# VHH binders against Hydroxyproline O-galactosyltransferase GALT6 (GALT6), part 11

Target 1, 215 residues: Hydroxyproline O-galactosyltransferase GALT6 (GALT6), of Arabidopsis thaliana (Mouse-ear cress) (q9lv16r187to401)
Amino acid sequence: NIMELPCGLTLGSHITVVGKPRAAHSEKDPKISMLKEGDEAVKVSQFKLELQGLKAVEGEEPPRILHLNPRLKGDWSGKPVIEQNTCYRMQWGSAQRCEGWRSRDDEETVDGQVKCEKWARDDSITSKEEESSKAASWWLSRLIGRSKKVTVEWPFPFTVDKLFVLTLSAGLEGYHVSVDGKHVTSFPYRTGFTLEDATGLTINGDIDVHSVFAG
Short names: E, the ipSAE of ESMFold2; O, the ipSAE of OpenDDE; V2, 0.75 times the mean of E and O plus 0.25 times the DockQ between their complexes.

## First folded at step 5 (VHH)

Design b6 (from g26 with G106D P108T; framework vhh_rezetamig_d1; at its last look DockQ between E and O 0.04; V2 from the best seeds 0.00; counts 0 for: pae O 4.9 > 2, placed apart)
Fold by OpenDDE, look of step 5:
Structure b6 (fold): chain B 215 residues (1-215), chain A 123 residues (1-123)
Amino acid sequence: as target 1 above (215 residues)
Amino acid sequence: QLQLQESGPGLVKPSETLSLTCTVSGGSISSGGYYWGWIRQPPGKGLEWIGHIDYSGSTYYNPSLENRVTISVDTSKNQFSLKLSSVTAADTAVYYCARGRYDSWDETLFDYRGQGTLVTVSS
């Protein structure tokens, strides 16, 4: 899926994607990234959102000004992850990985926002049903005005077969990603790219895209 | 064509440190977009990921081995190495060095690997 952005992006620009992650599938070849003895082949459920620039050289791939890659079933780490990066002339930068831990206080922020927000990790995740119930309880508590500090642990932002609304916004210092209205991650601009260079949007992988809006 | 070759001792005593080197030819370790790692296969068992290092020097290790594993790169020699400390019989395996790409999770973690080298831990 390719969407052209003929004028590129500017400060304050936003892209909204409504989509649904697809079910995980087994790889054709056995995965070699087994963390524990006896583990089954790793199933994969992932998708990629990329901002693309203009081709610098004929025959080469356009630069990936932003690469956003949620991996719902994890990767070599064995845990769900959101990975972000850039790629120029087939050279990737240093990846930013959000693995469910909030960025440390001593880490750099992007427009005052942390690079990674916290989500509930499998070690703490009670059943999907319990998560939904906690979310419901949180909303109910908010509506009833009861100040009970319900510590709601937010799950991983993406769930198989669950509709999500992802918003990518361009700030002063970098990109900001929110899912279902909640901030998830921020990625600083890399040197060598400008917002105006982002003339293409691609979404690929294990995702059903319902709609895309750019403004 | 990219080629990876493992080298090191095939026999290590218990409690000692296993040391292997991977020599890369046909490509540069310093090239962005790739990570360089180690996997192993114990006799009668499946493949196990040990860890990897990317071009920036960031390291990632299997949590089960993290305290004993060190992976490093020598760009001048176009080599990267594995050190596994405090070895036991459980560390006996065929060890492979391998290369992967950041955007490649479709089929395998690594797209290239060496022929492998057997390392036996025995007194």
Scores: ipSAE 0.027, ipTM 0.400, lowest interface PAE 4.9, mean pLDDT 84
Fold by ESMFold2, look of step 5:
Structure b6 (fold): chain B 215 residues (1-215), chain A 123 residues (1-123)
Amino acid sequence: as target 1 above (215 residues)
Amino acid sequence: QLQLQESGPGLVKPSETLSLTCTVSGGSISSGGYYWGWIRQPPGKGLEWIGHIDYSGSTYYNPSLENRVTISVDTSKNQFSLKLSSVTAADTAVYYCARGRYDSWDETLFDYRGQGTLVTVSS
């Protein structure tokens, strides 16, 4: 169902979602894997939060002004990701994918914030620990005790069965997403929409929504 | 790079079959991760999803049209086709062929489409 935002959003508006991601389920046709359907099921956990323009053309669905899609399990990259996009007249724009590394220094910011924040990845943690353990200077680092490489970083913002607080806020240049008080992504406004056009909110997928506040 | 081009007759008689072909260049219709489909816009109305076919040959159709729609591929020509049987004036529309990504969440949505071709149903 759609939660209506009769006046849409304004600069400084925010939406807070308290929810809990559900456990991954098996899918025979795991669409977000994109590489290949297989005989064996792939475990999938994902959800979406969408801002929609409820001004509809007869026979068309409202545009998806913001499509926010955390993919906890099952993405084709083999990693947890957050994908964001806009859809108008049945056509997606260019996706913004946050895959666990911080946006490049040459990318534009959104209200002074990066589009994608860094989080810990299974491969990266294992690789860094293995590299540290095998380097000849490794024993010198342990002996000195002052230059330890910290390989544990902030995890992917969503953990199955763990309650989270997501805040979506409207800045001057785009939307800002924080989870549990930490910035995770920013998504620049796309041409053709104003904040007042975002008059519907939906949340669907592998998530138990506990509460939603618009303010 | 990727280009989609519709072709076929612009005029079809009532009760006959509308037949369109989409020629794909700059990519292969056999590539995994994508599906290939058709949408249309009748005069004065919004865009309507007709159906799609994936790389494995599985087809999915709009329930309101499914009794009359066939989508098929010809991999040797890198083309896919639409046949819509028993047409009436209500089937007059601009028809677009399109590509979608598997991970788009809603399989009625696409990331590329052709310029479109007008098909008129009249005697």
Scores: ipSAE 0.427, ipTM 0.763, lowest interface PAE 2.2, mean pLDDT 82
ESMFold2 (binder alone), look of step 5: mean pLDDT 84; pTM 0.847

## First folded at step 7 (VHH; framework vhh_rezetamig_d1)

Design s07 (from b5 with G100Y)
Fold by ESMFold2-Fast, scan of step 7:
Structure s07 (fold): chain B 215 residues (1-215), chain A 123 residues (1-123)
Amino acid sequence: as target 1 above (215 residues)
Amino acid sequence: QLQLQESGPGLVKPSETLSLTCTVSGGSISSGGYYWGWIRQPPGKGLEWIGHIDYSGSTYYNPSLENRVTISVDTSKNQFSLKLSSVTAADTAVYYCARYRYDSWNEVLFDYRGQGTLVTVSS
């Protein structure tokens, strides 16, 4: 599942992925688990969607402009997670993680608490802030163009054997991911990982991909 | 916070064994979820993964080097080491020690590395 993006991405462009997560499989040596030696095999279900750039150096892996990795089962935290990151010259950046919970119909719902980090521009602060004596601070923050981290609560958007429609869109300050029309997470653009450098898309893992298209 | 520091001889004679040690500070080798290993960059070439190890001693090596490479860990000293036998001029490179995540999908990708140490193989 490789899709070429010859001219990279531009502001307002989007990629749509229609797919279905596969049931968990057994892994004795999972890369996302903290299992100790002698522990039983772990059930794992995960997939990844990656925007890739051109190789900077011959013989190295291509850079990953965006690594988007939903983990339905098997994460070391024991929770359903969506992890996001960048990778340049084989080096990962700082991982951004969203933690969720399964549908109320799921017998294996372990905890009812969910956390997802969302990024928002300071100029999107509420109308009350604009009226207050803090308006000067708001204006300065807007001029600087600072993105702020906001924690939001949401149910984990993926379910085994359930068809989904994922849309990845290129916004003004970062990528936005929606599943079945609902916003799930955002990932701010990082210095050195230009939107226009995203010349390829790959999808791998425990997923049946039905279609992929860009617009 | 986390720092990795390579140490060992900068000059090794052909046919001998290259030995390097990595000292970890600001973090523990015994922490779960990570592997610890080595990567190198020969002059004019890209980075090449050598191998990595976890705190329990499980090792993974680059197939092209596996007959010559041994990586070991000493959790009591918070150190890990590389031995590369039967070296030739082709083994001249800057050697880095690195930390790898369990979340790399069998991909050899790291999140921290040392400053690197130049090892020259010469008579």
Scores: ipSAE 0.573, ipTM 0.819, lowest interface PAE 1.3, mean pLDDT 79

Design s09 (from b5 with R101K)
Fold by ESMFold2-Fast, scan of step 7:
Structure s09 (fold): chain B 215 residues (1-215), chain A 123 residues (1-123)
Amino acid sequence: as target 1 above (215 residues)
Amino acid sequence: QLQLQESGPGLVKPSETLSLTCTVSGGSISSGGYYWGWIRQPPGKGLEWIGHIDYSGSTYYNPSLENRVTISVDTSKNQFSLKLSSVTAADTAVYYCARGKYDSWNEVLFDYRGQGTLVTVSS
């Protein structure tokens, strides 16, 4: 699936994708990170939505202003993941990943939802942290601050064979992705990947696309 | 963190063999899941993938260059090298060494690249 954006994108623009993720397929490519020697296939379900920019040089592939890649099954981490990145002249930028939590069964999630785990800064000194440290260390901890890993309430938004409505919005500081009206992830604008140069959208992978429109 | 640096001659005579080396620092060339390769940009043309070698030692070459290209690894020096035989003026290009990672999409794309080195083929 390819959608042309002849006038590019502007702040406040949005793209809506209506589709269904497909069930996992058997992937036989030995270069996939989760395919072990002697394995015949690995189960994979993923798709990607990519905004294309203007080519820097004729004959090259267009840059990927945004690479948005939900991985329902088959990520090297073993978790459901949404990976976001840029690509310019055959080179990936720094990937941003949101990984889901899984139940003990590896295939099910706690309370029927997949949650994303993120780090958050916590510069408060609680009684719990004071108990784990000597009084002499308390002042140093208070002065330098601390970062602590925190679980956020972020469900993985895609389910095999369930229709979804994904909206990609061009905000002031970056792209915002919502699914079925709920915010899922954001991707800050990067230098060299201009929103106004977005001339195309491609959707590929394990997905049945029902509708795509821009507004 | 990870750095790749090309080295080799900037001028090669027609019919000779071009030899380039890439020195890797801040990462191990034997790390699983990665491949190490070469790409080039001839004047007035786009980027062209030459080939790569993966962590298991398997090599993959651009079919148009396959009969002239050899990519090898020296794990003791954390280096990999390109040899391109029987060069002509058409091999004049900026040559880049690069690292890529096999992932779910299995595209020939890279996540790190050297600064590039110009190689001119001239008598």
Scores: ipSAE 0.562, ipTM 0.810, lowest interface PAE 1.6, mean pLDDT 78

Design s10 (from b5 with R101Y)
Fold by ESMFold2-Fast, scan of step 7:
Structure s10 (fold): chain B 215 residues (1-215), chain A 123 residues (1-123)
Amino acid sequence: as target 1 above (215 residues)
Amino acid sequence: QLQLQESGPGLVKPSETLSLTCTVSGGSISSGGYYWGWIRQPPGKGLEWIGHIDYSGSTYYNPSLENRVTISVDTSKNQFSLKLSSVTAADTAVYYCARGYYDSWNEVLFDYRGQGTLVTVSS
């Protein structure tokens, strides 16, 4: 499944995906679950949304400007995870992970939390400078594009067989993903890819896609 | 930090076997969850996956090359190697060694790559 974005994205662009995650399937492929010979099949439920750019070389796969991969079940960590990354000429960039905690069998199973990495301004301002130059330091950090990663607690937004509305938006410093009206993840723009380079969207995996539209 | 370095001859004669070694530093080749492999880029063409070996010793080869390719690992030296037999001018390429992981959709993708070494097949 592919949606073309002929003019690419601009600041403030939105892509909306309405879908439903599918129930976990049995998987014994080491390329998904890192299983060894003799291991039992692992239950897996995951899908991915990928913004693709223009090909660098004819005959190669297009670059993945944003790889957004919710893993409801089957991640090597054993937790619900949203993994984000770029891929250029068969090589992954640095993975950004949002890992969830979920209630165990001996606890309430309705609770869940996600640790999401976000990019934020440099927060190393000294106490003596905080009241007078905090704004100036923030401005400088924004102008030169430097930010620290921040981890935020957040409920894992996807549930098997539950319809969701996901919005991917092009913000000032990166992509923002909201699910059912609540912010879930951010992905800072990476060097080498502009918003105009995002010419396609693909959706694959354990998901029933109901609709996709741009606005 | 993890580094991969290719080594081997830059020139190989037609019909001979190309042999390349990748030395891994800053990480262990026996680490679980990873695979170690080879990719190449012929002049003016795109990247081509050759094959890889995983931490358990299982090998996977490009079907178009599988009759000529052998990938092996030497955990005591923290190295893995490629042998490509019966080479022709079509095997002239920049060869890269690389590390990848399986936690990503049945795709042959890598997260670290060596700087590459040019191998020319010529008489």
Scores: ipSAE 0.495, ipTM 0.772, lowest interface PAE 2.0, mean pLDDT 78

Design s14 (from b5 with Y102F; at its last look DockQ between E and O 0.64; V2 from the best seeds 0.00; counts 0 for: pae O 5.2 > 2)
Fold by ESMFold2-Fast, scan of step 7:
Structure s14 (fold): chain B 215 residues (1-215), chain A 123 residues (1-123)
Amino acid sequence: as target 1 above (215 residues)
Amino acid sequence: QLQLQESGPGLVKPSETLSLTCTVSGGSISSGGYYWGWIRQPPGKGLEWIGHIDYSGSTYYNPSLENRVTISVDTSKNQFSLKLSSVTAADTAVYYCARGRFDSWNEVLFDYRGQGTLVTVSS
């Protein structure tokens, strides 16, 4: 499905997707051909949500301002993964990944948990202090946790045949993704990929999309 | 730190073969999970995928170019190359070498690219 965003996105905008992941289909479905020790390709149930920018040149694919790609049975890692990235003129940026892990005591079974990055919420007082002095700003940021990455451990939020509600929000420092009301991951804004340039949203892959709302 | 560098003649005569080499440093072209390829941009037009080769030596070519294109790899030099035969003025473009990953969605996309080299087809 394709949803047009004629005026782009602004701070505080959110998009809500109601859907249900599907099992990986046969030969015509998207597939990750991952090579691991032993050279086996892995087929996974996956879907992607992409914010697309305006095409620069006729015949090119539009820029991907945000690529959000949950992989339910993993990829080369063998663990559930949510990968986020940008793409400009056929070139990926550096991937940000939320990866599953195995418990220390039960390493034969992949825990359904994932580690995702979350950025501390900005407030106006902290921003003012950062502007006033470089040395003082660094020290205060360390103490108050400003701009710190925090890893959050959640159950992997997607399951085949289970309905979900995903909200993508445009925050001060980046996108925030929540599933069923709980924060899952964040993706910092990148130079060259602005909210105002987001002219479309596409959803593709192993998913039944029930509804999409912008607000 | 991975770097890709194109090299080859900037001027090729019509009907001749365009030959470019990509030198890879800071990484191995023999690494599994990756493919190595070529894309180009003619003046005033969009990017066009030419083809790529994976670590096992399997090649994939743009159907519009496949009868003229050969991509090969030299693992001992950590290089891969492009040969495009029977060139015309329409083959004038900036040529880029690039690396892609299979850990993306099933699309031909790259995570690293060289700076590009202009090849002009003219007598």
Scores: ipSAE 0.418, ipTM 0.738, lowest interface PAE 2.4, mean pLDDT 76
Fold by OpenDDE, look of step 10:
Structure s14 (fold): chain B 215 residues (1-215), chain A 123 residues (1-123)
Amino acid sequence: as target 1 above (215 residues)
Amino acid sequence: QLQLQESGPGLVKPSETLSLTCTVSGGSISSGGYYWGWIRQPPGKGLEWIGHIDYSGSTYYNPSLENRVTISVDTSKNQFSLKLSSVTAADTAVYYCARGRFDSWNEVLFDYRGQGTLVTVSS
C-alpha cells in the first residue's frame, strides 16, 4: 500500500493510521531473529511504515526518510520492539530501538520528548499477573484515596487483532509517534533528509490497514 | 571501526573478466548475521545491486547479472571478491563493496560501504 504525498510534509504535518496487527506466521528464514538449533521456523508478527522520497534520482530506490518497524513477535531479543531507521542509496543508518525501557534522562530528547517510552515487558508469566495486580492496586488505591503514585505500566502499544490508531507527526526536531493517543517514540531528523522530500507513505507487513489520513 | 576497501584494475577490455577484491578491516567476515556484497553505479545512473555472499558461503546474485557474476570469500585474508565475466561498456561503473544484512522483508540493507572504485570497460 502506497499513498502519495505530492507536496511532502511540513512542520506540524501528521499521518494517522488505523490498523490491526495480524497473527504471527512462521518464517523459515527469519531476518529479524536467529533460528535456534533445531528450529525450522520462527513465528513473526511485524509491520513497517515508511516515509519515502519518491522524487529521487531516476533508477535509484527511493530513500526511506523514515522507517518505522513495530515487531510484535519474532525479534531476536524475543520481546516486542519498535525499530526506526533511515535508508539512503541502499545504505541504512543506525537503528533506533525501543525495547520497552524509557530513554535515559541523559539521552537526547526530540522536541522535549524521549526517544523511547516504557512499556511492560512480558518477562515472565508472573509479570502479567503483576500487571493485573498493579492495575488492581491502582484502582484500589484510587478507591481508598491513598495518593501512592502508582506508576501504571502500559503494555506494548500493539496487540494482535486489536485495532490501533497510530499518529505520526512532524515536529521541529524530529518525528513523533503516538499510539492510541499515547506517545511511544520520537525519532530525530537525520542529515540529508527533509520533510518536503517525504512524498510517499507505505505500510506493509502483518497488518490490516483500515484507514490512512494525512494532514 | 569496520572498514571496507575495494581493489582491482580500473581498466578492463571488452569480453574480459572484471575482478575486484574487498578487504575488510575492523571486523571478521566470518561473523554471523552479515552479508558481503557488491554494488555498482554506472555514470549518470542509479545504484545497482550486483550480489552478495552470506556467512555460510551462500551467494545471491542480481538476476540480470547472475550468469556472469561470481562472488567468493577468503576468510584467511578477510576478503571477498567479485568476478564479472564478458564485460561490455555497460559494465563501466563505480563499484562498491559493502556489508549488509537482510531486513524483515528480505531486502538487502547495507550499513558499511567502501569508497568505491571506478572500473572502465574500454578497448
Scores: ipSAE 0.024, ipTM 0.402, lowest interface PAE 5.2, mean pLDDT 85
Fold by ESMFold2, look of step 10:
Structure s14 (fold): chain B 215 residues (1-215), chain A 123 residues (1-123)
Amino acid sequence: as target 1 above (215 residues)
Amino acid sequence: QLQLQESGPGLVKPSETLSLTCTVSGGSISSGGYYWGWIRQPPGKGLEWIGHIDYSGSTYYNPSLENRVTISVDTSKNQFSLKLSSVTAADTAVYYCARGRFDSWNEVLFDYRGQGTLVTVSS
């Protein structure tokens, strides 16, 4: 179903989605896993959130001003990714892929935010261990030779069967996506569309949507 | 850089077969995960999907045209072709060849498109 946004979006608008990704399913024709065509089925879990704009030509589908596509499993890279794009007149623009590496410091930001944030690429929270320096020998003997500090990196934002809260906000230079209060991606506005043109929202794929709120 | 180029006659008589070829450069038609297709835009109308062929050789056609359309591939020439039989003036359009990637939603969307070639159906 399309959720209508009668006045579109304005600067500072937020859309909040509470949802739960579904478990991967077997796909004989997975489309996003080009290295395994003709083989056995590939396990796929992905969903999309799309903002639709005004129709460009009568009889054509409205443009997809934002296509947000988290791929939890089944992407050709073998890792979870988030892909974002626009689509106009049956044609995709250039994809923005966030693969778990933070965008380079020489890339343009969107309202001061990087386009892609870092997340742990091995499907676990990465822990780093550090030893206390100066008094370590004394208190290490009390801990059987070990004293470690753990540095936590954030996991891929979506986990099968785990509820998430996604916030899409309209900034001055683009869209900002946060999940569970943590910024994940930003997507710059592309020419030809205004926020007021974003009059429809759809969510489809391997996801159970619990609620959607637009403010 | 992938490039697609249409070729074929620009004028076709009614009741005859429209035949176009798309030459692919900067990529291989046999690469998996892609489909290769044809779209058209009749004068004063929006884009219309004609059909496509995927990496397995399976063809998919617009139901409104499927009795008249044939899409084929020649991998040795890195080309794919459109034949549309029994044309009428309503088939006058700009024809584009295109490449797309299937998503799991089975939408017919493209990431590369040729420049287009006008085919006029007239006596």
Scores: ipSAE 0.365, ipTM 0.727, lowest interface PAE 2.6, mean pLDDT 81
ESMFold2 (binder alone), look of step 10: mean pLDDT 83; pTM 0.846

